VH-VL binders against Prefoldin subunit 5 (PFD5). Designs and how they scored, part 16

Target 1, 151 residues: Prefoldin subunit 5 (PFD5), of Arabidopsis thaliana (Mouse-ear cress) (p57742)
Amino acid sequence: MASSSSRGEMEKMGIDQLKALKEQADLEVNLLQDSLNNIRTATVRLDAAAAALNDLSLRPQGKKMLVPLTASLYVPGTLDEADKVLVDIGTGYFIEKTMDDGKDYCQRKINLLKSNFDQLFEVAAKKKSVADEAGMVLQAKVKQLTAATTS
Key: E = the ipSAE of ESMFold2; O = the ipSAE of OpenDDE; V2 = 0.75 times the mean of E and O plus 0.25 times the DockQ between their complexes.

## First folded at step 7 (VH-VL; framework fv_clesrovimab)

Design d4 (from b4 with heavy chain K54Y T59I; at its last look DockQ between E and O 0.64; V2 from the best seeds 0.63)
Fold by ESMFold2, look of step 7:
Structure d4 (fold): chain C 151 residues (1-151), chain A 125 residues (1-125), chain B 107 residues (1-107)
Amino acid sequence: as target 1 above (151 residues)
Amino acid sequence: EVQLVESGGGLVRPGRSLRLSCTVSGFTFGDYTMSWVRQAPGKGLEWISFIRSYAYGGITEYAASVKGRFTISRDDSKNIAYLQMNSLKTEDTAVYYCARDEDYPIYWEDYFDLWGQGTTVTVSS
Amino acid sequence: DIQMTQSPSSLSASVGDRVTITCRTSQGISSALAWYQQKPGKAPKLLIFEASTLESGVPSRFSGSGSGTVFTLTISSLQPEDFAAYYCQQFNSYPYTFGQGTRLEIK
């Protein structure tokens, strides 16, 4: 019913106004989708960090292992400090944590990001509804103009 | 120079309104969440509101003490954040600070790396 | 709401002293805690976030520790410019709340 009220106001707009409204709404939807993707990417990275922390916490300090240099090339190396890690948080910024504190950090951030994702998704859905409605009203007005011009 | 400058404070009677402004310079305003934090005379700090960047939906939140009376907004073309304060009460007397935090998702924790110098609002009869 | 209680409420110390300020929370907040310094007549300044991470440009004599419900801010060798009020803030959940403050006076 909120869409019906907005549609009524859109019906009062001229074609140029509707084009501007649709263009602006489309731009905003694209920006919000990019932001949603950023949140999803950050969540995936935190999930991967949590998995790595679990793997590292099971290894003795100083144990020899193969350290990848490329996808097909490895060299011998050692795991140096098994009780502390640096957590990459997405811009080259790292924070130092114990393994347990690192796991807690990842879970807290994942929970925050999921909540923020849901909130932003609702905003994006509402803006997309405005864009779609503007498009439908615009198409109807263009049909009216085309019919009048032809006859 | 990176800074936040608050303005619009003053002495008003209860029930009146004021609008505070936070003018931003030296950084890309559209990349940040903006918050208002107040400090009553002789008291500690109280977070009261934020507004996220437009890229993150312009979502707002309010402390219970001001919800329904205060409205936060932003004008990114002017690099200004606003706090519209309606139905002011004597308990709203405070220094009001604007503060920023980064909207990049992993840094998205509401602690404040840059603060303005504050503007004083006094509500008395 | 998560209540934040700092101790002591005020403290006098001499230049060179080690100073410790404690922040206790009414619920567990993991490591979602920040510390601020506020000098008289000035705005707060971020010192530490995530309980123990120093903000850029903050002297290394400042350190933070703790998790869960008890956190500390330590100044290892007090300097004259450290006279200020200090506040903890939780950012675990809305509404974000601050401690009542600790006033540090230089003897």
Scores: ipSAE 0.513, ipTM 0.762, lowest interface PAE 1.7, mean pLDDT 84
Fold by OpenDDE, look of step 7:
Structure d4 (fold): chain C 151 residues (1-151), chain A 125 residues (1-125), chain B 107 residues (1-107)
Amino acid sequence: as target 1 above (151 residues)
Amino acid sequence: EVQLVESGGGLVRPGRSLRLSCTVSGFTFGDYTMSWVRQAPGKGLEWISFIRSYAYGGITEYAASVKGRFTISRDDSKNIAYLQMNSLKTEDTAVYYCARDEDYPIYWEDYFDLWGQGTTVTVSS
Amino acid sequence: DIQMTQSPSSLSASVGDRVTITCRTSQGISSALAWYQQKPGKAPKLLIFEASTLESGVPSRFSGSGSGTVFTLTISSLQPEDFAAYYCQQFNSYPYTFGQGTRLEIK
């Protein structure tokens, strides 16, 4: 909910100003919502990566496995070295890390995205409150204007 | 060419205000978090503020040393980041650098891959 | 705030030498560390990010390692253009903080 002071300021605005305010707020809300969705999508990918690392860390040396060459082509392989992994940091670069460091990296990224999401969500919520409040005040003013015209 | 160019530095008295500008070119300004980092004469580097892209709420943060006195902002239509500095102190004397944060805004990882040449601010009586 | 401590504060070396600079943090930051080079009168230049990833265009003689609270920057064979100041920086949490710097001078 918007603060009483914010509502008070909106009540002093003209209809055109309120329309503009609501429109701008709605655009910002939509933009932020898209960003929130992007964060969510990235989080899902990282969760999968973290799960994969955890699974791999539990496999003994010599374990048989299928190695992907493409998304649809696999060849039989054997796990040789499991204490080192290559991690895509998201920029197209792969860095070599120990298994533990790899897990730590994924967890750090996941926590970071969670924090980012929470912060952005708060911002989006505030913008939505502004949009909603502007809408309410706008409707009230329009009703008043209509009533005056019909009298 | 990708570059950042700071301007607005100068000599001012304590308590006065100054506004720095960072003009960017060669990349999509609106997609990036921008930061200000300063360096006092003969000293190390100090991060002082950042502003996220508007796609990520335009969120701002400040170092304790400047919070309440400095305001970071951006004009994406002009490709400019600003630093409004009020109530300046002698300890604010430094070269001020504009810096671009990492190009993946989703992570908000604030290390700096692009720097301007810096602009000098001197606060003296 | 996370305190960053570099060692040594200054170092003299010769061309061709192997040089190592250490950065210690007051708390664990995983791999959220970057290294910068700064020459006199110039802006810092990013060398390493994520503790060990080499920035594009940086010579391969530079390398970074470490995780948690201890990190190192290594120059495998020092070149004349490498004499400069070096800074570590954590980006784990704000305020983001830099080490006090290491000045690498010619012997």
Scores: ipSAE 0.735, ipTM 0.877, lowest interface PAE 0.7, mean pLDDT 92
ESMFold2 (binder alone), look of step 7: mean pLDDT 91; pTM 0.932

Design d5 (from b4 with heavy chain E102L; at its last look DockQ between E and O 0.67; V2 from the best seeds 0.61)
Fold by OpenDDE, look of step 7:
Structure d5 (fold): chain C 151 residues (1-151), chain A 125 residues (1-125), chain B 107 residues (1-107)
Amino acid sequence: as target 1 above (151 residues)
Amino acid sequence: EVQLVESGGGLVRPGRSLRLSCTVSGFTFGDYTMSWVRQAPGKGLEWISFIRSKAYGGTTEYAASVKGRFTISRDDSKNIAYLQMNSLKTEDTAVYYCARDLDYPIYWEDYFDLWGQGTTVTVSS
Amino acid sequence: DIQMTQSPSSLSASVGDRVTITCRTSQGISSALAWYQQKPGKAPKLLIFEASTLESGVPSRFSGSGSGTVFTLTISSLQPEDFAAYYCQQFNSYPYTFGQGTRLEIK
C-alpha cells in the first residue's frame, strides 16, 4: 500500500506528471509480472523433476517402466541401478550426480526460485500500489478540471 | 567483443568518497546482474555488492563490510554500473573488479563469468 | 556467513603432474560452488560452476567434483600456463564468500 506520504506527494503533482508516473509504474509492474511468471514456470518444471527423482529412488531394480525417447514416444524398459542421474542445469549442460545429490540440487533450485518469487512479488506489489494510487489521484484531478470547465 | 572496464579508482584520504564506474560492451547490459568484487593487496577475493536487472526488480545486496557506506547502481541507457563509496576506510584499499553474474535469468546464480581488469582504490592518510 | 577453507594454501608441482585442490565449507551448499583461476595482475577467470560443470573454453584437464561441504578442483596434467592462484566461491547464500585461495607454483 502506498503510504500517506506518497499520496500526498502525488496530490501535488500536475496531471502530466501523474500520467508519466502511472505509465512508468505500469511498465515496471508488467515487466516484473513477466519475470514472476517465468519463475513460476521454472518452479513447476523443477517440482516435477524433484518428484520424478523421488519416485525413481523408491523403485526397485528391475521394475518395468516406460522410457521416453521424445515427448510423445515411449519404449518399454526396466529400471537398472539408479545410483546416478543426469541433471539439466538449464544451460544445455547435463551434470552427473548421485541420486541424493540430484535431489539436493533440485531442492536448492526450488528454494532459490521460491525466494526469488517472493522478493519480486513484494516489489511488484509496491509498484502496483504506486500505479493505482497515481491513477486515483489522476482521475480526481481530471474530474475537478472538467467540472471547472463546464461551470 | 564482450568487455567490462572499470574506472574511477585513485588515492583518497579516509572519510572521503569515491565513485567507481563499470562500462560494459558486447552484451545486453540490462539483462544481467552486476557485482563488485574487491581484492586487497596480497589477499583473496571479497564479494561486496550486486545489483539485479530491472526485470528482476533492480534489487541490491551488500556485504556487511560495506553496507551503509557503499551504494551500487546502474544506468542501463549508458551500459554503466556504479559503486558509490562513502566514508572510505584504510581497509577499503583494494583492486575493485566489476563482474557479470551468470544470471540465468531465473535462478539468480551469482557466480561470475566475466570480469573487468579492475581499478585500484587506495585509502591512505 | 559460510566459511570457505581451501587446502593447501600453497602447492608446488611440476608440469605434467596431477594436482588436486580442496575446498571445504562450514555448512552444506549442495553444488552451489564455483572455481576461479587468477594469474598475477589479472582478473579472476571462471573455470567451473555448479561444482563440476566446466566453463566454456576451459581446457578439459580441469575438473570439479564434490557436493555438500567438500569440493575438489583437479588438474589432470599440469601445463605451464596453469601456475596461478585458485579460488573457490559459494553462491548458496548471502554474503557470497570465497576461499582464501591456493597458490600453485612451479617446483
Scores: ipSAE 0.700, ipTM 0.867, lowest interface PAE 0.8, mean pLDDT 92
Fold by ESMFold2, look of step 7:
Structure d5 (fold): chain C 151 residues (1-151), chain A 125 residues (1-125), chain B 107 residues (1-107)
Amino acid sequence: as target 1 above (151 residues)
Amino acid sequence: EVQLVESGGGLVRPGRSLRLSCTVSGFTFGDYTMSWVRQAPGKGLEWISFIRSKAYGGTTEYAASVKGRFTISRDDSKNIAYLQMNSLKTEDTAVYYCARDLDYPIYWEDYFDLWGQGTTVTVSS
Amino acid sequence: DIQMTQSPSSLSASVGDRVTITCRTSQGISSALAWYQQKPGKAPKLLIFEASTLESGVPSRFSGSGSGTVFTLTISSLQPEDFAAYYCQQFNSYPYTFGQGTRLEIK
């Protein structure tokens, strides 16, 4: 499905085969774009967790604070243990960490998400290239057909 | 009932091929990375391959010991992961497990929260 | 590749004992470590992930600790059903690697 030597195979395909190939590639590109958005959402959650950890490290025990439910929704709460936190790993599961370990966890995961985003973006770009090539070959075959039938 | 069931193991001679299947039920198979992990007789565990979900690129990786000889694939419509094992060697003798990777598909860090019971592959002259 | 070394390779203990198993890595893996239990003839079972987080349904007598290159699995009060092999696994980077295993025998 890569665009390198597959261009020659595309030129041997019929119009119906090329339409199916382009439709499949377009659907896969859309699916990959949704997954890229999932990575962005997880990055926002981890950024919010990192920010909350920094805020907690600046406050004494028992002090009232807003406890995040999400990046945009908070509830009142109190600091129960200044050195311990629960970290949302992006799916509703929580892990208990010391504050320093929680900061390290967030940074490690943010780094992974950035790398995975870049890799997935490259996969999506390659699939888009396949779709674009299929479209160009399809258009060329349609031009050949219409030119032949008008002469 | 969440289950992974491996099949396709058996006795083969070196140089031959086998195809292992991992049939999945009880969870949305297409959302998960799937791995194969093997265990030689009396030995420890060796991760050998994974395949990511199609939504996260469908990318694959292989341990150096099997790269070029083994091919992992998946059929999301049938809820089956496959391991095509070509050019089998006696050192490929092991119990082969399929496993679901718990590292939610965005992190690509794989540890395994669900395992099948395994299928035995014996490669012997 | 990240090499994983468990110690001891085997041990015998009595019911009620506190048991520790150590996993050392050839390079730092932060907290990207899992522990598995495998009973004879059975598939591995996940006990702990992220070095210290218990998988759902795992008895609280199991605990994990460590970061970087040294990790421990502790069973606080050994039970008869804990006779098994135990493996650590790093998931910091591909290829994912396992320790060679620790066989725990009940006296």
Scores: ipSAE 0.483, ipTM 0.758, lowest interface PAE 1.8, mean pLDDT 84
ESMFold2 (binder alone), look of step 7: mean pLDDT 90; pTM 0.928

Design d6 (from b4 with light chain S31N S56Y; at its last look DockQ between E and O 0.73; V2 from the best seeds 0.00; counts 0 for: pae E 2.9 > 2)
Fold by OpenDDE, look of step 7:
Structure d6 (fold): chain C 151 residues (1-151), chain A 125 residues (1-125), chain B 107 residues (1-107)
Amino acid sequence: as target 1 above (151 residues)
Amino acid sequence: EVQLVESGGGLVRPGRSLRLSCTVSGFTFGDYTMSWVRQAPGKGLEWISFIRSKAYGGTTEYAASVKGRFTISRDDSKNIAYLQMNSLKTEDTAVYYCARDEDYPIYWEDYFDLWGQGTTVTVSS
Amino acid sequence: DIQMTQSPSSLSASVGDRVTITCRTSQGISNALAWYQQKPGKAPKLLIFEASTLEYGVPSRFSGSGSGTVFTLTISSLQPEDFAAYYCQQFNSYPYTFGQGTRLEIK
């Protein structure tokens, strides 16, 4: 929530200034929300990867499995070794890691994204507070102006 | 061509101010966190500041050695990052590098995959 | 702050040698470590990130290993262009810190 000092400053602004402030704050909030969604989407992807690695690590050598060639085409295969995996680091570039390193990688990234999300969420919340307060002050000023013109 | 180009370095007296610029080309500047790293003569590297992309709040951080004196900023419309240095001290003498943080913006992993050539700042009486 | 300690501070080697540089941290940083190469009068160049991932375009003779508080950069067969300074850097926690550097000189 915005401080009393911030509200005081807004009360000194003209209607046009408050409109501009609110509009800018709203734009920033929307931008930050999009970023938050991107982090969330990435987190879901990494969670799925972590789950897949865990599942794979529990499968014995020789286990029958379906190998994806495309998103919709699979062929029968057999698990030969699961001590190494290829990990997409997020840009479509794959690196080879041990199974344990792969798990650690996913977990670290997940934790990192969580931290980033929390931090960004706080920033977004503050921007939203500014937008909301600007809106409130704006409405109050407009109401006062209208009342003065009708009396 | 992807590159960073620093400018604005020079010789100044203690207590004076200087503004460095980092002009970026070859990539979407607005998507990246930018950092400043300095290197005193014959010494190692010191991270001093970063600024996040606007999409991620445009937040800034500073090393304790420069906090309160230096200000990092950016103009995405011009593809320029700035470092305003006030109240300069002799220990601020260094080559100043601008650097691009990481390849993927969502992670905020501040290692540096792209560096400028550096600009020299000398603070001397 | 996380303190970074490299060892050795300097070493001499010959072309073809296997060289190892160590970086120790004052606390655990998982694998949030990068390695840089810097030649005289030039900006640093990223070699390795996340302790063991080779940056695009870096020769395969470079490798990184380690986790937690001990990390190593290895050059399997030293080439003439590899004589330079090397720095480790942690990006686990703010403020981000560098090792003091290792100068690799020709014997």
Scores: ipSAE 0.667, ipTM 0.858, lowest interface PAE 0.8, mean pLDDT 92
Fold by ESMFold2, look of step 7:
Structure d6 (fold): chain C 151 residues (1-151), chain A 125 residues (1-125), chain B 107 residues (1-107)
Amino acid sequence: as target 1 above (151 residues)
Amino acid sequence: EVQLVESGGGLVRPGRSLRLSCTVSGFTFGDYTMSWVRQAPGKGLEWISFIRSKAYGGTTEYAASVKGRFTISRDDSKNIAYLQMNSLKTEDTAVYYCARDEDYPIYWEDYFDLWGQGTTVTVSS
Amino acid sequence: DIQMTQSPSSLSASVGDRVTITCRTSQGISNALAWYQQKPGKAPKLLIFEASTLEYGVPSRFSGSGSGTVFTLTISSLQPEDFAAYYCQQFNSYPYTFGQGTRLEIK
């Protein structure tokens, strides 16, 4: 959060110092926004993995099924070792789990990601407030300098 | 070569201050949460503090035994984590380790897959 | 804070023995548990994370099991180099806490 002392400190800064502050704050906000998107994407992928694990748990081992190779082409196949799966951890990496351990893993990680998203969102909001305040002070100082030069 | 090297330990009187450094090489320091863990002579391990990567907010947390007295920080441009220890007490006497979290940055879970060799802090009157 | 209690506090065994170390927690931590080995004068080394997953390069004679509040570390065929202290650690919530340690002495 921006405070009176933070704004007062910015108003004492020169134009080049304010430009540097604004640029750094903008960079940090963009980095945090990318990180928030990563968390959201990982949450969606883990939700999908949990749904797939639930679907797999309803199928007996060894039962013949059509395995999609493409959207239009299927081949006969069988389910092998149905009690173990590779779980996408939401980052493109996979780990081996039993079916029950895989479901528990997904739910635990989903809960963590939702909590981490909320915390990071608050951090990003505070950094954005700093960036916005620096921009306002910079704009005001540039206008004052330009007006003095042209009068 | 991947390593964590602690420095800054020594003998100090109670009430004084000391700053520990953890110098990192061989991996992308800025991606990782870093922790300090201590071990009193002949005792077990105690987690002290962590600092998250800057991409995930750079947030910090402290064990109750050191909160308000110790401050963790990081300088990603120099690959260094710091522990500023103020108002030292005799019970702060320990080997201090810095450690790296093996979890991915989005989960913020701390089990420690890399440890430094430790630096000894002795607080004695 | 989540309290971590290991048993036994110390253990003597012969080469080839199967040994088991237990870690109990004061509240449920799902599978958010790690095991460490610490040899005298050295830093701890991660053996197992998420209760049962072996860290890369750890010998297969080490295994972990358990969920919730009771966890075990098992060494299926004890070797002379396994002389060390062993610690469990929860990473479910801060403050992250360790067990008091188990010292394994080889006869």
Scores: ipSAE 0.332, ipTM 0.696, lowest interface PAE 2.9, mean pLDDT 83
ESMFold2 (binder alone), look of step 7: mean pLDDT 90; pTM 0.929

## First folded at step 8 (VH-VL; framework fv_clesrovimab)

Design e1 (from d2 with heavy chain D110P; at its last look DockQ between E and O 0.68; V2 from the best seeds 0.59)
Fold by OpenDDE, look of step 8:
Structure e1 (fold): chain C 151 residues (1-151), chain A 125 residues (1-125), chain B 107 residues (1-107)
Amino acid sequence: as target 1 above (151 residues)
Amino acid sequence: EVQLVESGGGLVRPGRSLRLSCTVSGFTFGDYTMSWVRQAPGKGLEWISFIRSKAYGGTTEYAASVKGRFTISRDDSKNIAYLQMNSLKTEDTAVYYCARDEDYPIYWEPYFDLWGQGTTVTVSS
Amino acid sequence: DIQMTQSPSSLSASVGDRVTITCRTSQGISSALAWYQQKPGKAPKLLIFEASILESGVPSRFSGSGSGTVFTLTISSLQPEDFAAYYCQQFNSYPYTFGQGTRLEIK
C-alpha cells in the first residue's frame, strides 16, 4: 500500500502534485468501492442460501412444496431426501454436502466475506481521507494563487 | 504457458540482506494475491507472507517468524513479486517458493494452485 | 495458531495398494483444507482444495474427505508416480499452516 501523506506534507506539494495525488487516490477509492459492492452482493446471496438451508432442514420428507423454476415461476413438488444438498462454490461448480456441512460452509463463507469487507472498508476509508485532504489543500492553494494574481 | 520463476537466492552471512524476485507469465498478475512459502532442508512447508491485488487493497501479511525483517512487494507493470529479506538468520535457510493464491471472485482464499520451482537461500557464518 | 498433525509421518506401500493419510487440526476449520503432493527436488502440487474438491488435471484415484478437525487423503490404487511427500494445509485462519508432511515410500 502506498503511504498516505499527512496534511502537512500535502501543504508542501505543488498544485500539479496535489492534483495527481488526488486523482490517484480517487481511482483507488473507486476500485475498492467496487470490490466492497461485490462483497455485499455476494453476502446477500449467501445469507439467502443459509436461510434456505435452515428452512429446508426443518421440513419433513414427503412434504409438499413449491419448487422454483425461475424467480417468478413455481411448480408443485414433494420434498425427497433433505440430508444432502448441492452447494455452488462459484463459477457454476457444485459439490455435494450434508445438510450440516452445507450450513457450515455457508457460515464460513459469510464470515470470510464479512472479514474481507471490514478490511477493505478500512483501506477505502483511508484512501478517501487522503483524497479529501488533497482536495482541500488543492483548493486553498488555487485560491491563494488567484488572489495573488488579482492584486 | 503459465509459470512462476523465482530468482535471487544465494549464500549470505547472518545479518545480511537479500532480495528475491518472482517473475510471472501466462496470466493477469495484477488480479491475484501472491504468497511466499519456504521449506527448510528436510523439513515441511511454511507460509511466510502474502500481498493482495490492488482490487483488494494491496494489503500484506507476514508470519511471526519473519515479521519486521521481511517485506513483500509487487510491480504489476513488470509482473514481478519481491521479497526483501533483511537481518537474515541461519534459521532462514530454505528453498523459497512463490505461489499464486487461488482468488475466487470476492473470496481470497490462501491455498496455492501455482508454484515456482523455488530459489535456495543459505544463511551461514 | 492452528496446529496441523498428519499421520502417519511415513508410510510404506506397494503399487496397487489403497493408501489413506490423515490430517488433524487443533480447532475446527470447516472445509478450509488443501492437500499437496511434493516430489524430491520439486515444488508442491495442489491436489485437493476445500477438503474434497479435486484440482483440475489430478487423477481420480485421489480423493479427499472430512470436515471440522479430521481430514483424510485417499489414493484408491497407488501408482508408481504417487510415491512422494504429502502435506495438508488449512486456510481458515491466519496464519496459514501446513502439516508436518507424510512420506509415502515404496515397500
Scores: ipSAE 0.655, ipTM 0.857, lowest interface PAE 0.8, mean pLDDT 91
Fold by ESMFold2, look of step 8:
Structure e1 (fold): chain C 151 residues (1-151), chain A 125 residues (1-125), chain B 107 residues (1-107)
Amino acid sequence: as target 1 above (151 residues)
Amino acid sequence: EVQLVESGGGLVRPGRSLRLSCTVSGFTFGDYTMSWVRQAPGKGLEWISFIRSKAYGGTTEYAASVKGRFTISRDDSKNIAYLQMNSLKTEDTAVYYCARDEDYPIYWEPYFDLWGQGTTVTVSS
Amino acid sequence: DIQMTQSPSSLSASVGDRVTITCRTSQGISSALAWYQQKPGKAPKLLIFEASILESGVPSRFSGSGSGTVFTLTISSLQPEDFAAYYCQQFNSYPYTFGQGTRLEIK
């Protein structure tokens, strides 16, 4: 029902106003798509961190030095500290967590990102619909103007 | 200087409207989700609304106690968040705080790391 | 909505005491829990987020712990400036709900 009201306002707009509306809506859709990509990338990285934490929890004490596997997982020392990890909390801070707390943190954030992706995807779809409506009204007005100027 | 300053509070009769403003300085306002939180006299804190940054849709949510009566908005060019309060009731009497959500933009789980000093709204007949 | 219950509702303590405040939630929130300090007539101040992470500038005598449905705030050696109200707040899901508060008073 919200689209019917905005369509009526669009049909009252001039061609230049509709072009500006379409361009702005397209820009906002691109911004939202970048945000969706950020969420997707972070989800992949957290999945990798969770897998790395599982692998670390299976390794015996005293094994070879580990290397960072993802931006969200750092093990700064030898396996002698395998029960503790540094976790990037996304605010420029790293905190020490036990292995189990690190796994729980990763899973909580993964669940959040999946839910946020779905919600933002719907927002982006709605904005895309506005852009498409503006484009259709614009094309119809251009066609009317072209017919009037060539008759 | 990083700060939030609320304004627009006052005494109003039931059924009337007020508009609160939260003026922001010292940080990039457009990056943050902003919330309004209120505290009735002698009571605890109640979150009432948020508005997300535009990069994450500018979406809003409301507590059930104010849904349909209050509207949150933001003007990122002026660094101001607003709370339009319509159909005010005596139970809306409170100190109203604006608060900044400190979170990484993709998680949407704000904890409130910066608060204004509050503006008092009194709804009385 | 997630209900947040703090205990005790109030307590008295002396400078130097160790104090523990508990926050219980009506459903699991993992570690999405913050603690705030509020002095009379003042705005709340964030102490701890993510259940256990100290906000920048908060003294190390404050600590938080817990996960799921039970969380604690501990002040290891109480100072005169710590006498205030304390609130927990969940940020797992909207609406973001607060505990009813704990008043910490000087004996």
Scores: ipSAE 0.461, ipTM 0.736, lowest interface PAE 1.8, mean pLDDT 83
ESMFold2 (binder alone), look of step 8: mean pLDDT 90; pTM 0.926

